# VH-VL binders against Large ribosomal subunit protein uL30 (rpl30), part 19

Target 1, 158 residues: Large ribosomal subunit protein uL30 (rpl30), of Saccharolobus islandicus (c3nh88)
Amino acid sequence: MVELLGIIRIRGWAKAPWYINETLEMLRLRYNFNTMMYPKTSQILGMLNKVSPYVTWGEIDPDTLKLLIIKRLETAKGDKVSDSYVKEVLKIENIDTMVKQLYEGKIYLHKLDQYFKLPIRLHPPKGGFKGSVKRPYKNKGEFGYRGDKINELMRRMM
Key: E = the ipSAE of ESMFold2; O = the ipSAE of OpenDDE; V2 = 0.75 times the mean of E and O plus 0.25 times the DockQ between their complexes.

## First folded at step 10 (VH-VL; framework fv_bermekimab)

Design b133 (from b126 with heavy chain N57R K58T; at its last look DockQ between E and O 0.76; V2 from the best seeds 0.00; counts 0 for: pae E 4.8 > 2)
Fold by ESMFold2, look of step 10:
Structure b133 (fold): chain C 158 residues (1-158), chain A 119 residues (1-119), chain B 107 residues (1-107)
Amino acid sequence: as target 1 above (158 residues)
Amino acid sequence: QVQLVESGGGVVQPGRSLRLSCTASGFTFSMYGVHWVRQAPGKGLEWVAAISYDGSRTYYAESVKGRFTISRDNSKNILFLQMDSLRLEDTAVYYCARDYWEGYYFDYWGQGTLVTFSS
Amino acid sequence: DIQMTQSPSSVSASVGDRVTITCRASQGISDWLAWYQQKPGKAPKLLIYAASDLQSGVPSRFSGSGSGSDFTLTISSLQPEDFATYYCQQANSWPLTFGGGTKVEHK
């Protein structure tokens, strides 16, 4: 089973160096509350460290990922994702199987943009952020790595 | 205390230009998208234009595209709307509105500034 | 463009009445829907976002429901300060669009 990082863009930085903006674009996190899921690799972690002041991330669990697919993920045409859709385009039985295969590393969501509208767009968090978006999560703020707490935040943004 | 204050409205002649301003206070202006929304007398609300928190993206209603320019100065906490080639149909109260965390919900609005035409 | 159709255009109601206002989108907008209240001479006020989430400081007698293309705003027991015009707004795609409004008046 692979670990999947859920990543949310939460902040802008005026006059950022071009390489910061390039890295955010490579992650498909151009706008606030864009979110993507990537396998946890040294490359992804390196990119996240570069853009840390603008994003928050952590390990997404299967239940939150399933909910994200059902509530927020759209087909390339903007329609709701259903069991029948994933069966048609991915040749798998249902969304539960899609989630399983994502965690097995058999499919990668970021490579499925021909079938799905990416990045995923979240609502602003219900109840707002608990800390400053200008400070790291580990220091009473919001940006950067938050571990399993990414799941609570994502659920408040669906 | 979040506050948005519009200014620059008035009576103009058709075909002329006008620049609206919106001064923001009580929040970190550079963290929010901001919009112009207008309302013709006795009519409903119409979205006009938007600008992202950093000014990198702008969006316009088709009715104003090519005539209006939205901009912002984050160092002075000011939103602008440059209105060129004004038409009678542009008569409205113009509101500036704060975009709730770029969810495109307008959680705070100014009091509005009226743009009208002479005779 | 996504057309937002509100109904009814006006409602005559008494204090204490339950008032339901509907809004239909011309295409699916998931739950990207807000409701606003506007009193004469005043700016609009956000009541509901994300179709059903109550904005802070808004009384709990206001509620929103719906997803996809059909949405409702409900005022469970109308109060004197609730006589106003109500607008829905989609936040799904550009350009952002509002419904035509529903005026709630005292009968």
Scores: ipSAE 0.253, ipTM 0.762, lowest interface PAE 4.8, mean pLDDT 90
Fold by OpenDDE, look of step 10:
Structure b133 (fold): chain C 158 residues (1-158), chain A 119 residues (1-119), chain B 107 residues (1-107)
Amino acid sequence: as target 1 above (158 residues)
Amino acid sequence: QVQLVESGGGVVQPGRSLRLSCTASGFTFSMYGVHWVRQAPGKGLEWVAAISYDGSRTYYAESVKGRFTISRDNSKNILFLQMDSLRLEDTAVYYCARDYWEGYYFDYWGQGTLVTFSS
Amino acid sequence: DIQMTQSPSSVSASVGDRVTITCRASQGISDWLAWYQQKPGKAPKLLIYAASDLQSGVPSRFSGSGSGSDFTLTISSLQPEDFATYYCQQANSWPLTFGGGTKVEHK
């Protein structure tokens, strides 16, 4: 089983140094409220720690991922993702199976940019941020690792 | 409280230039993208231009592209719209509006400044 | 460009009435749609964003719905202060575009 991280760019208001921006771009998090999903690897974690002041991340759960796909993920043509589309382009029966395969490591969302528009564009969180975007999540802030709490934030941004 | 105040409007001759300003207060100006939106008398709203929080990205409506330049001075909390080669169809109240966290919604507006033309 | 078409252009209503305004996009814009209220001589005010999210401070009698190309602004019970012109705006792609507006006037 693969651990999947949901990552959200939350500080688009600060111009990052070039080396930070480079990493953000590599993560496809160039703009505020861009979101991506990556497998939890040492490389990804390294990059996230490097750009931690500009992003927040955590373990995305299957229900949230499914909602993200249904509500926010778009096809390459800009349409909503459907079971039929998934079947067509990925030869996967439906979105549920797609989610399952993502967690099984059979497919990776970041490799499917030929079929989907990536990164995923989120809305500002409903009700705004609960903490300061200039502070770490663990210190009454919003950036950095927040574990499974990424799910509630992401849901507020769908 | 968030406040945007436009200035620089007035009566101008066609072909001339005019520079509008928008002074922001009550929020961290440098954190937000801002827009110009105009409204001709008795008409609807028309998006004109946008600039990102750091000025690195600008966007223009086709109707003003090549003639208008949006810029900002974050040290002074001021947004600018340089309008060159003005045309009669540019007659409008020009609003500056704050971008809602790069959602490209306009959550706060100024009261606008009027640009009109002399015969 | 994405054209936004509002209907009706105007509507006469009374206090307490349910008012519905429609906005249609020339192409799919997902839920990147906002609604604004503008009173005469005043700047527009954001009411709804993301098609259905109510802006802070906006009365709950305002609601937005829709996704894709068809959107609706609903005022459940029209109040005296709600007589104004309403605009939809797509935030899906550049250039940003507004609907033509709907004037809600007193019957």
Scores: ipSAE 0.764, ipTM 0.913, lowest interface PAE 0.8, mean pLDDT 95
ESMFold2 (binder alone), look of step 10: mean pLDDT 94; pTM 0.956

Design b134 (from b126 with heavy chain M31F; at its last look DockQ between E and O 0.59; V2 from the best seeds 0.00; counts 0 for: pae E 5.2 > 2)
Fold by ESMFold2, look of step 10:
Formats: C-alpha cells, structure tokens, sequence
Structure b134 (fold): chain C 158 residues (1-158), chain A 119 residues (1-119), chain B 107 residues (1-107)
C-alpha cells in the first residue's frame, strides 16, 4: 500500500524565482489552486521542500480522494468521471476500485493524463484561508506540510 | 474595509487616450488579481481586462486588445488601464474589481468612473 | 467565447415571493459560475460563487444551484432590498463573460 500526497498550489505564479517555477511545472502546479497527487517518495518530498513557500501538502485519505475524483477530476474531453468511464478506460469495476488501486500502487494518477484532464483545478477555499499564505502552516499560516489537515482544506475547495 | 476607488474618467474625443487608475486599500493588494469591468449606460456588464497579482499575466477582451493596456504598481496599491484609440463604443462606467484568490470571481468592486465622449 | 443567456429579462414580483432566475452557458462550465446583484447607480455585489457557495454576508434566502450548462439563482422570500438586476458570470475560461441580466421589479 502506498501513501499519497495531495499537493495544492496556493501562492500562484511569478512571485517565485525561475528555478522554483521549473520545479512547480514538473509537479504540474502551473497555476494557483492546481492540485496533484503523487506517491510519497524522497524525490517528491525533495521537490516539495524546494517549492514549500508556494504549496501546501499532506497525506490524502481515500474518502477525500474519492470526492476529488467525483467532483473535480474530468475526463480528457472535460466530462464528469463516472463508473462507466473508469470501467471502459481502466478496465476496473468503478471509482471505488480506482481509489483502491491508486493506494495499492497499481495505477498512478499522474501517469493517466491520456484519460484524465490534469492537473485538477480547485476552487478557492470556502470561507477563505484561515491563516496567511505567506507563513508556514505550523506558524499561523497556510504553506508547507499540514499532514492530514490537507483533507479538510481540499474539501473546502471542491 | 476593502476599498477600491477608480479615477481618471471623463469626457474625451474619439481617437484620444485616457488613463484610468484604481487605488486599493484595506487589504494586501499584491495578493490579488484585479480586473476592469465596464457597463455602458443602461446596458449589462462586460469584462475588459485582467492582471495577475504580480503583473506577470495580462488578459484582454477582444474588443479592446491592442488598444488598452492593464498594469499595476504593487508598491503604491494602484491598478491602471491605459486606453488608446478610444471609440464611441467604449462609452461606459469602468469598474475596478478584485479577484477572489484568482478564482475569477469578483468579490469587491469600486463605484466606477465614467468615460464618455464629446461631439 | 462562452455566451451566457439569462432568463427572464425581467420579473415583476411582490415582497415574499419566491423568485427564480436561470442562466445557460453555451458550453459546459462545470460549476465555475457566479451571481451578482446590482442596484441602480451602484456597483455589482457578489452573491454566489462556484455555482452554489454563498458569499460572506449574503442572506441565506439567496441560493444557487446547477452544474454544466444550466444554473439557477433562487430568492426564497423576496425582501424590499432585493429589487435589483442580477447577472451571472462564468469563470471557466477566458474571456470572462456575463449574462445579459435579469431585472427584478416591484409589481
């Protein structure tokens, strides 16, 4: 079973130095509120530490991932993702099975851009941000690692 | 209190230029994208131009592209609209509008400045 | 460009009435839609964003619904301060576009 990191761009473009922006592009976090999921690896964590002031991340849980798929993920053509679509394209029974296979490491969402429109675009958070986007999460702010609190933030942005 | 105040509107002749300003207060201006939206007298709303929070991305309606230039000075909390080659169809109240966290929703608006024509 | 078609263009209503305004997008826009209220001589005011999320300070009698191409703004019980013109706006793609407006008038 793998841990999945959910990553949200929260400070937007052009305030970052060019070398930071290159890393954000590699993560597919080109625009504000672009969101991606990646396996928790030393490579991903290294990239996140480099771009930390511009993103927030944490371990996404299966229920939040399922909501993200049904509410925000789109097919390559821009349609809503359905059970029939995942059955046709991924040869699996439904979205619940898709979520299970993502956590089993059998499929990787970031490698499925032929079937899905990536990155995922989130709305601004309902109720706004609770802290400053220019401060770390651990210091009354919003950026950087937030652990399982990434899930409540993502839900407010769907 | 979030406040946006437009200025620089007036009566001009067609083909001339005009520069609109929008002064922001009560919030951190450099955190937000800002837009110009116009409304001809008795008509509906028309989006005109947008600029990202840091000025790096600019967008224009086709009707003004090549004639209008949006810019901002984050050190002075001012948004600008340079309007060149003005036409009669540019007659409108011009609003400055704040973008809600770059979601392209306009959560705060100024009261507008009127641009109209003599002759 | 995404064209936004509002209906009706005007509504004659009394205080206490339930008022429904519709907005149709020429292309699918998911839930990237806002509603604004504008009174004569005033700037527009944001009511609803993301199709259904109520802006802070907006009374709960206002609600939004819809996704894709068809959207609805509902005022559950019209108040005297609600006589105004209402606009929808898509936030899905450039250029940003507004509907033509719906004027809610006193009978």
Amino acid sequence: as target 1 above (158 residues)
Amino acid sequence: QVQLVESGGGVVQPGRSLRLSCTASGFTFSFYGVHWVRQAPGKGLEWVAAISYDGSNKYYAESVKGRFTISRDNSKNILFLQMDSLRLEDTAVYYCARDYWEGYYFDYWGQGTLVTFSS
Amino acid sequence: DIQMTQSPSSVSASVGDRVTITCRASQGISDWLAWYQQKPGKAPKLLIYAASDLQSGVPSRFSGSGSGSDFTLTISSLQPEDFATYYCQQANSWPLTFGGGTKVEHK
Scores: ipSAE 0.176, ipTM 0.735, lowest interface PAE 5.2, mean pLDDT 90
Fold by OpenDDE, look of step 10:
Structure b134 (fold): chain C 158 residues (1-158), chain A 119 residues (1-119), chain B 107 residues (1-107)
Amino acid sequence: as target 1 above (158 residues)
Amino acid sequence: QVQLVESGGGVVQPGRSLRLSCTASGFTFSFYGVHWVRQAPGKGLEWVAAISYDGSNKYYAESVKGRFTISRDNSKNILFLQMDSLRLEDTAVYYCARDYWEGYYFDYWGQGTLVTFSS
Amino acid sequence: DIQMTQSPSSVSASVGDRVTITCRASQGISDWLAWYQQKPGKAPKLLIYAASDLQSGVPSRFSGSGSGSDFTLTISSLQPEDFATYYCQQANSWPLTFGGGTKVEHK
């Protein structure tokens, strides 16, 4: 089983240093409210720590991931993702199976850009941010690691 | 309570300059991007300019690019619109509006300030 | 630029009527659309954002739907205070653009 991180760009309007932008682009988080999913690796965590002030991340759960796929993920043509589409392009029976295989490490979302529009674009959270986007999550802020609380935020942004 | 109050409008001659101000209160001004939106008399809404929360990024409508400059003073909670080389087609009520958490929606608006021209 | 086309430009209705306003984008904007209400001499008011999310404090009789290029604002039962001009706005890309507006007036 693979631990999956949901990562959200939460500061995108202001200009960032070039070295930060480079990493953000590598993560496909070039714009505000872009979201991506990556396996939890030392390399990814290193990158996230580097761009911490501009993003927030945590462990995404299967229910949230499924919801994200259904509500916000788009096909290469810009359509909503359906079970039939997943079956067509991935030879996976349905979205539920897709989610399962993501956590099994059989497939990786960041490698499926030929079939889906990545990154996923989210909306500002309903009700707004609860803390300052200029402060760490652990300090009544919004950026940085927030663990499983990423799911609540992500759901508010769908 | 969130409040935006525009000022600086008035009657001006073509080719002249005018500076509009928008004073914000009731929220942390420096946390939000802000916009100028204008409305010609009896016409629809037209986006004019936007500025990021820290002023580091600015966007302009093509119709005002090179003539208008958006800026802000976060220490004073004020948004500015410097309008140079004014044209008759710039006649409008100018609204400042708060950006909804960088989503490019306008969740709060000022009452507007009118810019007109003398004939 | 993305052009936003609203229809109709005006609609005559009575209190209690169901009113539907449409907005079409010249290109796909996903659900990055907002609806505003503006009364004469007043600033616009945000009603809906993200195509279907109701802004806080807005009555539930207002609803938004649509995705891609076609969007709809619906007032399920028109109230006296709802007579106004409504605008759609795309938030998908720069420059931000508004629809031409729809005036809801008394029948």
Scores: ipSAE 0.821, ipTM 0.932, lowest interface PAE 0.7, mean pLDDT 95
ESMFold2 (binder alone), look of step 10: mean pLDDT 94; pTM 0.958

Design b136 (from b126 with heavy chain S52W; at its last look DockQ between E and O 0.83; V2 from the best seeds 0.00; counts 0 for: pae E 5.2 > 2)
Fold by OpenDDE, look of step 10:
Structure b136 (fold): chain C 158 residues (1-158), chain A 119 residues (1-119), chain B 107 residues (1-107)
Amino acid sequence: as target 1 above (158 residues)
Amino acid sequence: QVQLVESGGGVVQPGRSLRLSCTASGFTFSMYGVHWVRQAPGKGLEWVAAIWYDGSNKYYAESVKGRFTISRDNSKNILFLQMDSLRLEDTAVYYCARDYWEGYYFDYWGQGTLVTFSS
Amino acid sequence: DIQMTQSPSSVSASVGDRVTITCRASQGISDWLAWYQQKPGKAPKLLIYAASDLQSGVPSRFSGSGSGSDFTLTISSLQPEDFATYYCQQANSWPLTFGGGTKVEHK
């Protein structure tokens, strides 16, 4: 079983040093409210800590991931993702199975850019941010690690 | 309170140049992309140009490309629109608008400045 | 460019009426669609973004729906202050484009 992180760019307007931008680019989080999913690895966590002021992340749950795929993920052509599409391009029976295999480590979303438009574009959160985007989540802010709470935010941005 | 105030409009001759300004207040100007949107008298809205928060990216409508230049001075909280080679079809109220979280929506607008032409 | 087509161009209605305005995009724009209200001599006001998200301070009688190419703005019960021109705008790709507008006027 693989732990999956949902990562959201939340400070797209902030001037960042080139080395920060480079890391953000590597994560495919160039623009505000771009979101990506990555397996929880030491390398990814290192990158996230480096760009912490510009992003927020946490453990994405299967229900939220499925919802993200259905509502916000687009095919390479810009269409909504369907069970039939998943079957066609990934030879996976449906989106549910896709989600399952993502958590099993059989497939990785960040490697599927041939079939899907990545990163995923989100909308500003409904009702706005609850804290300051200039402060850490743990300090009444929004950036940095927020654990399971990433799901609530992500759902508000779909 | 977020506020945008356009200025620089007036009566101009075809082929001449005009520079519009938009002064921002009530928010951190340097953190937001801003747009120009125009509206000909009795007509609809037309997007004109956009500039990102640090000026690194600029976008133009095809109708003004090569003639108009969008710029900004973040130290003074001012957005500019340099309009060269003006045409009669450029007649419009020009609005500056703030970009909504880089979503390409316009959440705050100025009251506009009118650009017209002399006969 | 993405063309946005609004219908109708004008609608006559009375206070209390349900008003529906449609916007169609020439190509799929997902839900990157906003609605604006403009009163004579005034700047436009953002009503809805992301096709259905209500901007802060906007009355709940306004609602937006749709995705892909077809979108709808609905005023459930028209109020006197709602007589205005409404515009849709796609935020999917450059150049940004507006619909032609729909004028809601007194019957």
Scores: ipSAE 0.592, ipTM 0.880, lowest interface PAE 1.2, mean pLDDT 94
Fold by ESMFold2, look of step 10:
Structure b136 (fold): chain C 158 residues (1-158), chain A 119 residues (1-119), chain B 107 residues (1-107)
Amino acid sequence: as target 1 above (158 residues)
Amino acid sequence: QVQLVESGGGVVQPGRSLRLSCTASGFTFSMYGVHWVRQAPGKGLEWVAAIWYDGSNKYYAESVKGRFTISRDNSKNILFLQMDSLRLEDTAVYYCARDYWEGYYFDYWGQGTLVTFSS
Amino acid sequence: DIQMTQSPSSVSASVGDRVTITCRASQGISDWLAWYQQKPGKAPKLLIYAASDLQSGVPSRFSGSGSGSDFTLTISSLQPEDFATYYCQQANSWPLTFGGGTKVEHK
């Protein structure tokens, strides 16, 4: 089973230096509240540490990932993702199976942009941010690693 | 206290231009996209134009495209609307509105400034 | 462009009444919808965003529902300060568009 990182761009108003923007573009985090999921690897963690003042991330759980697929992920044509769609394009039974295979490392969402519209666009968080987006999460702010608290934030942005 | 104050409205004759200003206070202006929304007398709301927080992107309603120019000066906390080639249908109260974190929801509005086209 | 159609165009109501206003998009907009209240001579005020999320400081008697193309604003028990015009607005795609408005008037 692999761990999946959910990553949200949260400082779209701050002009990033050009060398930081290269990394943000590779992560597909061009605009504010763009969201992506990647396997937790040393390469991804290195990229996140480089861009940490502009993003927040943590380990996404299967229930939150399923909600994200149902509420926010779109087909390449811009429609809602359904069980019938995943059966058609991924040859799997349903969305629950899609989530399972993502955690088994059998499929990678970031490689499926021929079938899905990526990155995912989230709403602003209901209730707003609890700390400053200009400070690290661990110092009463919002940016950087937040562990499993990424799931609470994502749910407030769906 | 978030505040947006429009100015520069008035009666405009054919062949003249008008420049609207919106002065922002009580928040970090450079963190927010801002929009112009207008309302003709006795009619509904019509979105006019938007500009991103850093001025990098600008969007216009088809009815004003090529005639109006949105701009901002983040050092002075001012949003502008340059209005050229005005028409009768441009007569309206013009509001500036703050975009909530690029969600395209308008959480704060100014009180508006009236623009009247005299033909 | 996405057309937003509101119904009814006006409603006569009394204090205490339940008021329901509908908004229909000409194409799917998921839940990217806001509701605004505007009183005569005043700027609009945001009530609801993301179809159902209540803006801070807005009374709980206001609620929103719907997704896709059909949306509803409900005032569960009308108060004297709620007589106003209400607008929906889609935030799904450019250009941003508003509904034509629904005026809630004294019976």
Scores: ipSAE 0.159, ipTM 0.733, lowest interface PAE 5.2, mean pLDDT 90
ESMFold2 (binder alone), look of step 10: mean pLDDT 94; pTM 0.956

Design b137 (from b126 with light chain A50K; at its last look DockQ between E and O 0.11; V2 from the best seeds 0.00; counts 0 for: pae O 12.2 > 2, placed apart)
Fold by OpenDDE, look of step 10:
Structure b137 (fold): chain C 158 residues (1-158), chain A 119 residues (1-119), chain B 107 residues (1-107)
Amino acid sequence: as target 1 above (158 residues)
Amino acid sequence: QVQLVESGGGVVQPGRSLRLSCTASGFTFSMYGVHWVRQAPGKGLEWVAAISYDGSNKYYAESVKGRFTISRDNSKNILFLQMDSLRLEDTAVYYCARDYWEGYYFDYWGQGTLVTFSS
Amino acid sequence: DIQMTQSPSSVSASVGDRVTITCRASQGISDWLAWYQQKPGKAPKLLIYKASDLQSGVPSRFSGSGSGSDFTLTISSLQPEDFATYYCQQANSWPLTFGGGTKVEHK
């Protein structure tokens, strides 16, 4: 089983140092409100800690991931992702099975850019951010690690 | 170059309907949310409606909820605003604007189309 | 709804002057604030986004600052082409809302 992180860019790159921007680009989080999913690895966590002031992340749950795929993920052609599409390109029966396989580590979303448009573009959260985007989540802010709370935020941004 | 061109404005009677269009060019229309913003003569700017890049989400100002419908045709690079049950207070220049990639800002605007009412 | 209050509503200035316009939000909006310039008969033009980020092609004499509820647009040295009406806009919450505008006019 693989732990999956949902990562959301919450600050623009206009004033970001070049070394931060480079890491953000590597994560495919070049633009504000971009979101990506990665397995929780030391490498990813290291990168996230480096760019922590510009992103927020946490453990994405299967329900939120499924919702993200259905509502916001697009095919390479720009269409909505369907069960039939998943079956066609991934030889997976449906989106539910796709989600299952993502958590099993059988497939990685970030490696499927030939079939899907990545990163996923989100909207600003409904109702706005609850805290300051210039402060850490743990300090009445928004950036950095927020654990399971990433799901609430992500859902508000779909 | 990015270009937005509104059309469909004109003189209407209260209670009637009007459909505005905004034709986009010079960018990948389907990747951007777009907005309608209006400005009454001699007044400030008022956000009217927004639609996400894929049309899956729509937002409206309270003043137009239930009367206006925003939609888009990404295959034709066109944004629409269906305005029903028009009121005198709807008199304004209507701008379409592109949603800035970094947020809900408006980085490109059309020149607007005027909606007015006959006596 | 988030109310955006601009001050002053109008300002008389001369070329070369430092002009400061303020915008206050009725609640915290972090740095989700933009500034626009509008000339008569023309569409608004984006100047600043994310409170302090300068839009591409905008002269460096324009700058934005602030976070939370209080924001400021500054024109360090007013040029003839800067006489216009300026608006702030919050991008934090629905519905999106604009300030009432500030007209910068000739002294």
Scores: ipSAE 0.000, ipTM 0.562, lowest interface PAE 12.2, mean pLDDT 92
Fold by ESMFold2, look of step 10:
Structure b137 (fold): chain C 158 residues (1-158), chain A 119 residues (1-119), chain B 107 residues (1-107)
Amino acid sequence: as target 1 above (158 residues)
Amino acid sequence: QVQLVESGGGVVQPGRSLRLSCTASGFTFSMYGVHWVRQAPGKGLEWVAAISYDGSNKYYAESVKGRFTISRDNSKNILFLQMDSLRLEDTAVYYCARDYWEGYYFDYWGQGTLVTFSS
Amino acid sequence: DIQMTQSPSSVSASVGDRVTITCRASQGISDWLAWYQQKPGKAPKLLIYKASDLQSGVPSRFSGSGSGSDFTLTISSLQPEDFATYYCQQANSWPLTFGGGTKVEHK
């Protein structure tokens, strides 16, 4: 079973050095509230450390991932994702099976952009951010690693 | 307690310039994008310009590009709109509006300031 | 640019009526839509964002629905303070655009 990192761009309009912007583009986090998920690897963690003032991330749980797929993920044409759609294009039973296969490492969402519109776009959080987006989460702010608290934030942004 | 107060409107001649101000209080101004939205008398709302929380990005409606400049002074909590080469069609009440965490939803508005032309 | 078309342009209604206002986008905007209420001489007030989420302090008789291109604002039982003009606004892309407005008037 793999750990999946959910990653949200939270400082949108700020200009960054060219090398930061290239890393954000590689992660598909060009605009505010762009959201992606990737398997937890040393390469991904290294990229996140380089762009940490602009993003927040943590380990997404299966219940939050299912909600993200149902509420925010869209087909390549911009329609809502359904059980029938995943059966048609992924040849799997339903969204629950899609979530299971993502955690088994059998499919990777970032490799499925022929079927899904990526990146995922979230709304600003209901109730706003609890701390400053200009400070690290570990230091009374919002950016950087937040562990399992990424799930609470994502749910407020759906 | 969030408050936005516009000023600087008035009567002006076509082709002249005017500078609008919006003073913010009751929130951390430097954490929010802010916008100008206008409304001609008896007409609907029209978005005019936006500026990011730190001032690094600016956006304009096509009708005002090249003539209007949005800016902000985060140390004084003031948003500005410099309006050059004014035209009669710029007649409107001008509102400043707070952008809810850069989601482009305007959760607080000022009372507006009127810009008109002398006859 | 995304054009936002509101209908009707006005509604004549009585206190207690159910009022429905529609807004159509010229292209898909997912749920990136807000509704505003404006009374004469006043600034607009945010009612609904994210197509269906009620802003804090807004009465529950207001509701929003829709996704994609077609959106609806509903007032379940009109109150005297609800006579006003209502605007939709897309938050999907630049430039931000508003609908033309719907005036809700006394019958």
Scores: ipSAE 0.273, ipTM 0.755, lowest interface PAE 4.3, mean pLDDT 90
ESMFold2 (binder alone), look of step 10: mean pLDDT 94; pTM 0.954

